# VH-VL binders against q9h9l3, part 153

Target 1, 176 residues: q9h9l3
Amino acid sequence: PRKMVAIDCEMVGTGPKGHVSSLARCSIVNYNGDVLYDEYILPPCHIVDYRTRWSGIRKQHMVNATPFKIARGQILKILTGKIVVGHAIHNDFKALQYFHPKSLTRDTSHIPPLNRKADCPENATMSLKHLTKKLLNRDIQVGKSGHSSVEDAQATMELYKLVEVEWEEHLARNPP
Short names: E, the ipSAE of ESMFold2; O, the ipSAE of OpenDDE; V2, 0.75 times the mean of E and O plus 0.25 times the DockQ between their complexes.

## First folded at step 7 (VH-VL)

Design Y8 (framework fv_amlenetug; at its last look DockQ between E and O 0.91; V2 from the best seeds 0.00; counts 0 for: pae O 6.4 > 2)
Fold by ESMFold2, look of step 8:
Structure Y8 (fold): chain C 176 residues (1-176), chain A 119 residues (1-119), chain B 108 residues (1-108)
Amino acid sequence: as target 1 above (176 residues)
Amino acid sequence: EVQLLESGGGLVQTGGSLRLSCAASGFTFSNYAMTWVRQAPGKGLEWVSAISYSGDYTDYADSVKGRFTISRDNSQNTLYLQMNSLRAEDTAVYYCAKPRYSSSYFDYWGQGTLVTVSS
Amino acid sequence: EIVLTQSPGTLSLSPGERATLSCRASQSVSDNYLAWYQQKPGQAPRLLIYGASTRATGIPDRFSGSGSGTDFTLTISRLEPEDFAVYYCQQYYSSPYTFGQGTKVEIK
């Protein structure tokens, strides 16, 4: 009966000077942190900058990558009708070229009670790494090998659980 | 039903060349990366080479780099392995393998084709 | 490259017994990018487990995978006659996508 998933994406640079962010990996986990989807994705445009330090994406990953159009269809099938949790999640949706209903979207970068638990200003945008360290005693995104979207999606779901009851009640009384 | 059928194996002298083929059916070949894996007689499995769905990206094991070329023809649903400068150590059964999605684990394998390299 | 070391090399057991096969990686295999295969003489490998713990289509419940990081385990809860074969682990985290050397499960 669970209708909630967490998503995280990694992007590479395409377009002029590599400034366009294009989807190159997407991971989706369920409420318990089980992996529902985890694929490397080949952007339809030429990759100018792998952004490996942050993305973890290397040329070898593109050998087996799923074409963007196919991957997008697979991902949207999983997201449809579900509450989707993410961190700065509008960037993920932009990379997917997708709009998810605001009433079904949860963004851990903009939840004041979560910031308060971390002793951070309620209206500040805090990094996933910082919140995870403070609230879950976990180190994510360790080293210079780049981020893991599986690790990040799992952390994002655990963070949301800390405030889920309070925040769902808030949203029910204050519809977005 | 997914089917992968390798061909082109045989006996060849050291320094010679062979071209292996893998005929694919039962799935949209052009949507999937493809891989060659080999197994020397009585030995374990060794990943050899992979090619992206379009053919634009390739990767090779160090033991074959510079000597083997992976390619594909999406209009013919066929994967190829061009093997040059063959060595005795290249003697193996060569398998064509298909991943489930973009990951490099393989849910379908061909029957294999034997390559024997002799002096 | 990531070297996978399987143990034991050979496991001699009787039908109905529990088999436990180990696969140790020389460095962490992130995101549980580990698969297990079964191979019988004269046949191609058959995928059993991917993602360290997810059974492939058609694989019976007696096969289970576990582990993370550097240490992974394949368990066969009750050996059947058809389970006597060679088993390989494979990491698919980074190229080259290496296999372990195999564990032969044979009838005692």
Scores: ipSAE 0.111, ipTM 0.693, lowest interface PAE 6.4, mean pLDDT 90
Fold by ESMFold2-Fast, scan of step 7:
Formats: sequence, C-alpha cells, structure tokens
Structure Y8 (fold): chain C 176 residues (1-176), chain A 119 residues (1-119), chain B 108 residues (1-108)
Amino acid sequence: as target 1 above (176 residues)
Amino acid sequence: EVQLLESGGGLVQTGGSLRLSCAASGFTFSNYAMTWVRQAPGKGLEWVSAISYSGDYTDYADSVKGRFTISRDNSQNTLYLQMNSLRAEDTAVYYCAKPRYSSSYFDYWGQGTLVTVSS
Amino acid sequence: EIVLTQSPGTLSLSPGERATLSCRASQSVSDNYLAWYQQKPGQAPRLLIYGASTRATGIPDRFSGSGSGTDFTLTISRLEPEDFAVYYCQQYYSSPYTFGQGTKVEIK
C-alpha cells in the first residue's frame, strides 16, 4: 500500500584528517528503478578527502553541486512517509542528518533471507557488490573511478524485490 | 519565468579583452551554478566555463584556461566572463546557461551575445 | 574528454515522417548523463531530453530519447513543421562537458 524508494549516498571526508563523512551525492530510485533524484551536493565544510576510489566524487562535481541545505530539503520531501530501502542505510541517514522511522526502513545488509539466497551466513554483513553478483548475476562498482550511487540504488531495489513478500510478512509478524 | 540577459559582446582585436555580463531573474540565483556556452558562426556548441553557487569552485575548457575568468555577484544576480588575450577562434555567440540543480544540462539559456575577434 | 559523434549530419524529411537521430560517445556515458537540445536559426538551444530518456517540461510526447553506454538515439515520431531545426546531444558525465557536432533536420 505504501510507496517504496531506494536510496544510496556518496560521502566525502571533511573535518580533521578527513574523518567526518559529509554528503556529496544522493540518488533515489522508485520501485521500477526509475531515477527520482540524483544530485551532487556541496558540503558546508571544506573537503579534505574526496575518497574518489569509492565515492566517484571529484572537484568537477562540486562546481555544479547543490547546497546541502537545499538538497537535504528535497531529499527529505521524497523520503517522508515512504518505505526506504538501502544498503547499510544508517550511514546514508547519518550523512543526511535525518531520522527515518525504523518501521519504514529496509536495510539489505541486514535481511537474513537475502543472505541465505546468496549462500552466505544469515547474520553476516555482505557487501552490495557481492549480493548483486550472487543473486542478480550483475557486476556493479566496477573499476577504479568510483561507484555510481544510481547503479547502487537500482541494485539495492532489485535485491529487496527478491525477498519483499517474505520480508514484509516477517515484519508484519515481528514489528520493529 | 526564468530570464537570462547577456550583454558586453562586440568587435575586438586579437590580443584584446572583453567582459560579458548575464543578468538573471525569476529564480534564486544564489542557489545555482551558472555556465557559459559558446557557438562559433555556423558551428556547434562548446562548453566554456562554469561556476559554483558560492563562487568557490570554477571550471574551464582547455581552450580558454588562463585567458578567461568566470565570476559572479550574487547580490546583483549577475554572472560575468572576463575574456583576455582574445584569439580569432574565440569568435562566437556566447550564451549564459542555467543548469537544473547539480546536473550540467541546461534548462534555461539567454539569447546570446556576439563576440567578434578580428586582426 | 568524451567525444560525441552525431549521425547523420543532415536528415532530409517531409512533415509527418519519423526522424531518428544518433549520438555515439567515444567512451561510456554512465548514469545516462546525456541530454538533447533543439536549436532554430537565430535562437538559443532548447532542452528536449535529459537523463537520456526523460522529456523536459513542455516538450511534446512525439520526442523520445533512448539508449545507454555509448549509443544514444533521439526519435521524433511524426515531424511537425516547427521541428525542422538542428539537434545537439550533450554528455554531462565528465568534464569537460561536450556536445555533438549536430544533426540538421531539414525539409525535403
């Protein structure tokens, strides 16, 4: 009954020694994998480490980036009241400085049936790349130029669809 | 109701300088990056330069690096392009263009201002 | 830099016909960061399509975009008189952002 979206964020390092993770890109897709949001975001603090190998963020992306306050407002408008799917999604919510209700949150890094289908220990935290390869026979996060948050959000939604019926029934019986 | 109005084009000799202006209205200028795109007579489009919403980040095509400087005045909703050491191949209509948020595709364009560089 | 090659250079058609315009990239344009513009003589370019396949606001549904990776297509299903113009593709995946050389759609 409730609309579902998938999210993936990229973070850059700010603060002392680049240890603070600040939002620098956010992608949101709908149930069918269509892009609802995909923007580069300029952190309010000086970027110390672009973390390009993983984030895919370079200085060029900061030129057109949306101010954090504006981007955050747009993103929260999309997420509010929806079931939000992500992988290790607590990192995304932290970067957004946002609380999303646990009852409407689905984390594909912590769904035991999904790990089981991938022949992995049910209580292990498996990477998005590994689960996508095992269950969808698709390589994501290929190469050294960084990840695509659009690709990651789309893969995350497809992974959730594999266990959606089973997991929604589990959550109905065992509410968070 | 977004409006972009370029000015400052004209005839200039090789080695000369010109400053282009773009007056923006109908949107919150300070929330958007801005871009200059040019088009030589009878030719295609060439991206020239972009500037962040704050003015802290800039980018340039290799053909203009070191000669052109993009800047902005958020208090006056105005974008600038300072063009120095002009060459014949800089002859073009210069368009001011607004991206759609962080994406570098352009939803609004000005009507352009012609710069003719001759020797 | 990513080089975009458009084909054909000129497309001569009559009103009511279908136009198919190609844009090929020298390397993969990830995330479908490709846009299409229409330009009429003496006018600024007009955004038609972004994200390879999303129509911009106010663009008639006879315009459609498709493709991914290195091969992209703009289709005009039924040419109207006002559609005879030059069309440009643009990638916004990597700086410098580049445009194709254009395809002129002219009346036969």
Scores: ipSAE 0.635, ipTM 0.859, lowest interface PAE 1.3, mean pLDDT 92
Fold by OpenDDE, look of step 8:
Structure Y8 (fold): chain C 176 residues (1-176), chain A 119 residues (1-119), chain B 108 residues (1-108)
Amino acid sequence: as target 1 above (176 residues)
Amino acid sequence: EVQLLESGGGLVQTGGSLRLSCAASGFTFSNYAMTWVRQAPGKGLEWVSAISYSGDYTDYADSVKGRFTISRDNSQNTLYLQMNSLRAEDTAVYYCAKPRYSSSYFDYWGQGTLVTVSS
Amino acid sequence: EIVLTQSPGTLSLSPGERATLSCRASQSVSDNYLAWYQQKPGQAPRLLIYGASTRATGIPDRFSGSGSGTDFTLTISRLEPEDFAVYYCQQYYSSPYTFGQGTKVEIK
């Protein structure tokens, strides 16, 4: 079986009025939740809005931040050939300006069996925070310090593991 | 091999100024933020200042804010620390430190340069 | 700022004994952003552990790190003569990236 990793990214606002979402942190964990990658990333454009309350990103984090182009190369090297698990992962890929093959992508925000297990409508888009609380009895994204992408990536992986067998079987029968 | 060589330390009077340099080699200097850490004689380590890879962002400990200025010349692979309005409590060995990746822990350190501030 | 308090201040042990060093943070250090350094007299610090529990390259197996939140521990399973030094913890979760005051491991 292919190796599996989970990814979560934090974005800041760049461009006019900070409306452009730019990658500012990326965390990748393996199947066991071990951190493979966790870096602050410096966008190529000026940061207008750090979105700190959500992203957890502050100006001081950019002091040691890895340039986007370098970080992107590092991240892509890790993701290549892997099954990549994420929540609303299209946002992460957009920020990375990279799109992983659909057949190797798992988005926990679009897995009906996962929602069913959480007593949610199968076709609804539920938050990572909600699913984690319902299914893992764990609180994430608490406080006012913003999100932890490591924590979110780990939670995402744990959620997927709950439905991995069923979902992989489904995908095998219904390839994207 | 990664090398960090600090220089510029010496004896200076209270209120005086001093400029430290750190010559870096063995790695792509311009890809890494750099940090100054100091250690007073017989005391522990104290984070002083950091600068981003491009120099666009700087950060300072409260103890040196407004008095110290960190800068870098990527074309010369050199890190600087301009120290003004020096005080006795600034007496320390000053290390330049390279972070691992974009984290703020340090995998390589120079041997340090001693700054002594006297009345 | 996050204040790191190390204990004990001095640890007197003999070669072959187990050393346990503590580092307590004034607030939670998220994502286990804690490092340990070793420093010998007249030398620069050397990185031992990062991410609270990951050994740096070239660090012997006798060194191990553990802990989370506010309580972290560095353990030396069997002290070697070259392990007698000062050890510092450091958090890199938030600026300023503070160090503990250090623990001196000395020969009994």
Scores: ipSAE 0.018, ipTM 0.594, lowest interface PAE 6.4, mean pLDDT 92
ESMFold2 (binder alone), look of step 8: mean pLDDT 93; pTM 0.943

Design Y9 (framework fv_amlenetug; at its last look DockQ between E and O 0.59; V2 from the best seeds 0.00; counts 0 for: pae O 8.0 > 2)
Fold by ESMFold2, look of step 8:
Structure Y9 (fold): chain C 176 residues (1-176), chain A 119 residues (1-119), chain B 108 residues (1-108)
Amino acid sequence: as target 1 above (176 residues)
Amino acid sequence: EVQLLESGGGLVQTGGSLRLSCAASGFTFSNYAMTWVRQAPGKGLEWVSAISYSGDYTDYADSVKGRFTISRDNSQNTLYLQMNSLRAEDTAVYYCAKPRYSGSYYDYWGQGTLVTVSS
Amino acid sequence: EIVLTQSPGTLSLSPGERATLSCRASQSVSDNYLAWYQQKPGQAPRLLIYGASTRATGIPDRFSGSGSGTDFTLTISRLEPEDFAVYYCQQYYSSPYTFGQGTKVEIK
């Protein structure tokens, strides 16, 4: 079968008053949860708000960070030709300034069978934290140090595996 | 094939200065952060300093901060370490190292250059 | 600064035996930002494992890494003659990116 990866990103505030969201970390894991990519990324403009409570990004992380243009090239090389799994993945692609083919995209925030397994409304948009706790008995995004994109990408892949056979068959019968 | 070759080591007196060089080849040098790691004779590895791909950002171990300066010349594919106010405890083999992606763990190392600081 | 303490200091074993090397961090190393290196006399270190458990390119599968948080382990399932060396762990979670003091694996 075609190779599958999961992605998650963290953003910081740039631009006027820190309201623009710019990519500051990206993590990619393979089907088995092994880390293929995990880099802190230096936005092309001044960081106004690290958003550390949610992003986990601190000034020290930016010292050796990979510039956005270089990181984007590295990331897109990994994603090309693969099925890419994410949670609310449109936000990650927007931060990367990239558009992955719909037929190769899987969004765990929009999979009705996954919501059903969690006893959630099938068309509701459920948080990654909630689905992970309910279906994997795992607490993610714990504490006040912010989110980890590695942890979140791994959780996203594990969630997709719970419905992979059913959902891939559904998509084969109902091409996007 | 990635290659890193350190040079500039030697004998130097306490309080003296020395500049190390690391010639890089086999990869696009300007796309990678670079690092110096040292090892005193018979001792373990010690992270010394790192520099971002452009040279705009640097970081140092507390033991060398204010005395050592890391720099790079991307047009010559060369990493440098300027060592001032040298002390006996700076005696070590100095390695330059390249990460796969970030400058924090290292899949390619040079063979090292020995710096000996004597009184 | 995160201090890494390796144990044992020296591990005396025969070829074919299983080696288990420990690395304990003074603070949690989140996201498994831990690497393992092998070093033989007169040589540069060789990366074995990064991300606590991911083998570097060309590293045989007898080398495995595990652990999280503050406790990490390198296992060599069946020692080969070329595996007798000093092994270092390194954290790359928080600057300075410190190394452990090393574990020497020697022939008994």
Scores: ipSAE 0.048, ipTM 0.663, lowest interface PAE 7.5, mean pLDDT 89
Fold by OpenDDE, look of step 8:
Structure Y9 (fold): chain C 176 residues (1-176), chain A 119 residues (1-119), chain B 108 residues (1-108)
Amino acid sequence: as target 1 above (176 residues)
Amino acid sequence: EVQLLESGGGLVQTGGSLRLSCAASGFTFSNYAMTWVRQAPGKGLEWVSAISYSGDYTDYADSVKGRFTISRDNSQNTLYLQMNSLRAEDTAVYYCAKPRYSGSYYDYWGQGTLVTVSS
Amino acid sequence: EIVLTQSPGTLSLSPGERATLSCRASQSVSDNYLAWYQQKPGQAPRLLIYGASTRATGIPDRFSGSGSGTDFTLTISRLEPEDFAVYYCQQYYSSPYTFGQGTKVEIK
């Protein structure tokens, strides 16, 4: 079986009025939750809104941040050939300006068995925070310091593991 | 091989100024943030200042804010620390340190340059 | 700022013994953004551990890091003669990226 990794990204606002979401942190963990990658990333454009309350990103984090182009290369090297697990992962890929093959992508925000297990409507989009609390009895994204992409990536992987067998069988029968 | 060579240290009077340099080689200097860390004689390590790869972002410890200025010349692979209004408590060995990617932990250090501020 | 307090200040041990060094943070260090350095007299610090528990390249496996939140530990399973030095912890979660005051491991 292919190796799995989970990814979570934090974005800041760039462009006019900060409406453009730019990658500012990326965390990748393996199947066991070990951190493979965790870097602050410097967008190519001026940051207008750090979105700190959500992203956890502060200006001082950009001092040692890895340039986007370099970080993107590092991240893609890790993701290549892997099954990539994420939550609402299309946002992460958009920020990375990279799209992983759909057949190798697992989005925990769109896995009906996962929602079912959490006593949620199967076709609803539930937050990572909610699913993590319901299924793992774990509080994430607490406080005012913003999100931890490492924590979120780890939670995402743990959630997927709960339905891995069932979902992989489903995908095998219904390839995207 | 990564090399960081500090220079510019010496004896200076209180209130004086000094400019430190760090010559970097063995890596793509312009791709990495750089940091100054100092160590007073017989004391521990103290984070001083950092600068982003492009120089667009800088950060300072409160103890040196307003007095020290970090800068870099990527064309010369050189990091600088302009120290003004020096005080006795600024006496230390000053290290330039290379961080590992965006992490503020440092995988390479120079051998340091000694700054002595006398009254 | 996050204050890191190391203990003990001095640890006197013999070669072959186990060394346990503590680093306590004044507030939680998220994502285990904690590093350990070794410094010998007249030398620059050397990175030992980052991410609280990951050994840097070339670091012997007798060195290990553990902990989370506010409590971190550096362990040297069996002290070698070259391990007698000063050890510093550092957090890189938030600026200023503070160091502990250091623990001196000296020969008994």
Scores: ipSAE 0.016, ipTM 0.582, lowest interface PAE 8.0, mean pLDDT 92
Fold by ESMFold2-Fast, scan of step 7:
Structure Y9 (fold): chain C 176 residues (1-176), chain A 119 residues (1-119), chain B 108 residues (1-108)
Amino acid sequence: as target 1 above (176 residues)
Amino acid sequence: EVQLLESGGGLVQTGGSLRLSCAASGFTFSNYAMTWVRQAPGKGLEWVSAISYSGDYTDYADSVKGRFTISRDNSQNTLYLQMNSLRAEDTAVYYCAKPRYSGSYYDYWGQGTLVTVSS
Amino acid sequence: EIVLTQSPGTLSLSPGERATLSCRASQSVSDNYLAWYQQKPGQAPRLLIYGASTRATGIPDRFSGSGSGTDFTLTISRLEPEDFAVYYCQQYYSSPYTFGQGTKVEIK
């Protein structure tokens, strides 16, 4: 079988009124939850809104941040050829300006069996925080200091592992 | 091989100014943030200042804010620390340090340059 | 500002013994953003561990880091003669990126 990793990205607001989401941090963990990558990333555009309550990003993190072009290259080398797990992962790929094959992508915000286990409607998009509390009995994204993308990536991998066998069988019968 | 070479240290009077330089080689200088860390004689390490790869973002310890200015010249692979209004407590060996990745932990350090501030 | 307190201040041991060095933070250091450095007299610091538990390139496996939150530990499983030095922890979670005061590991 193919190697599996989980990813979570944090974005800051750039462009007019900070409405554009630009990559500012990326964390990648392996199947066991060990950190493979965790870097702050400096967007090429001026940061208008750090979105700190959610992103956890502050101006201090930009001082040591890796240039976007360099970080993107590093991240893509890790993701290429692997099954990539994420939550609302299309936002992460958009921020990375990257296309990952659908057949190798797993989005925990759109896995009906996972919602079913959490007593949620199969067609609803549930937050990572809610699914993690319901299924893993753990509180993540606690407080107002912002999210940890490492914590989020680890939770996302563990959530996927709960339905991995069932969902991989489904995908084998119903290729994307 | 990564090398960082500090220069510009010396004896200076209280209230004086001094500019430190750090010549970098063996890596793509323009892709990395850079940092100054100091160590007073017989004491521990104190982070002083950092600058982004582009030079657009800087940060300073409260003890030096308003007196020290960090800057860089990516075309010359050189990091600078302009020190103004020097105090006796600024006496230290000043190290130039390179972060490994985007984290503020440092995989390479220069040999250090001694700054002595006296009355 | 996060204050890091290292203990003990001095550790007197013989080659072959285990060294256990503690670093305690005044506030939680999230994401395990803690590093350990070794410094010998007249030399610059040398990175040993980052991310609380990841060994830097070229660092022998007798060095290991552990801990999370406010309590971190550096362990040297069997001291070699070259390991007698001062060790510093550093947090890089919150600016200013502070160092502990150091633990001196000296030969008994």
Scores: ipSAE 0.601, ipTM 0.855, lowest interface PAE 1.7, mean pLDDT 91
ESMFold2 (binder alone), look of step 8: mean pLDDT 92; pTM 0.933

Design Z1 (framework fv_amlenetug)
Fold by ESMFold2-Fast, scan of step 7:
Structure Z1 (fold): chain C 176 residues (1-176), chain A 119 residues (1-119), chain B 108 residues (1-108)
Amino acid sequence: as target 1 above (176 residues)
Amino acid sequence: EVQLLESGGGLVQTGGSLRLSCAASGFTFSNYSMTWVRQAPGKGLEWVSAISYSGDYTDYADSVKGRFTISRDNSQNTLYLQMNSLRAEDTAVYYCAKPRYSSSWYDYWGQGTLVTVSS
Amino acid sequence: EIVLTQSPGTLSLSPGERATLSCRASQSVSDNYLAWYQQKPGQAPRLLIYGASTRATGIPDRFSGSGSGTDFTLTISRLEPEDFAVYYCQQYYSSPYTFGQGTKVEIK
């Protein structure tokens, strides 16, 4: 497949009143949607809020979780040098404490042609769930037990593929 | 070479106690969660308990909750299972198992240690 | 808890034949969080497949896994003498991480 992957991270709340977002799960898929990485990750700081309704993370997932330092090393080996697709991906990179070059980053929450195809304002930040329903006619993040980062990463790659040719041409003419 | 060596099994009477040990080598023990899985004679596999890499998080099967305590000593590369209030149905070969990171599928298993509980 | 039911309980086959082993879950196992193990008498289990279809390191290509949701299959395309053993499926989607009761593949 291509030198392109999609990533989705789940975060839990750490720090005062659980306001800091710390990495607790990361899923990475290749161009065809095959899983390259999917691990639960134990933050180095005490978890104040699991944010389970959205993250799907529960205390049971921390039992087998990979230490943050080890998981970060594994993830960065996969991401380095590749085009990385994500949705609101700056949050994922912040949680990873990682800088990825803008020229190799694709954020499906900030691609005007994608919003246009969904009949949404080009400059609006639309949720992954909304874009996936509108453009792929698929319901993701269903239920009250939390989201699957695998499902979200797969949906994110499929959304990018809808505008890939058009957006790559735009980026070649307008380098970030 | 990854090696897991269980010890501490034996014959014990109902209501008694035993402590199992698992000595780990060939990998960075402190980076992995560890698990105990048991198998009664002639029966299938049953997950018993797991512990996080730090020892701060533990989980137990309902059948052993309140009676068994999993613990670890990362300085000695050793996993423990303290078994109290033993019952006849706890009779099994107890395996120490290592997951591949956060997934609870097990790439390495010890040879097992037999615990026989009788009255 | 998720209950895994394996079928058949026993398969009696000859070397060279295909073995097809079923594992059914009482509720959906998401993200393909299903593994298969082989166990020979007096030995610890050996990992064969994880992620429903990914072969573990060193496992011969005659072993393959398939399925999703509630129905999973382990296939051994051409049985070798060393393949006669008991096989267990395991879900690692939801705690407690349960195993099936096993399928014994025995020589006919």
Scores: ipSAE 0.558, ipTM 0.821, lowest interface PAE 1.8, mean pLDDT 91

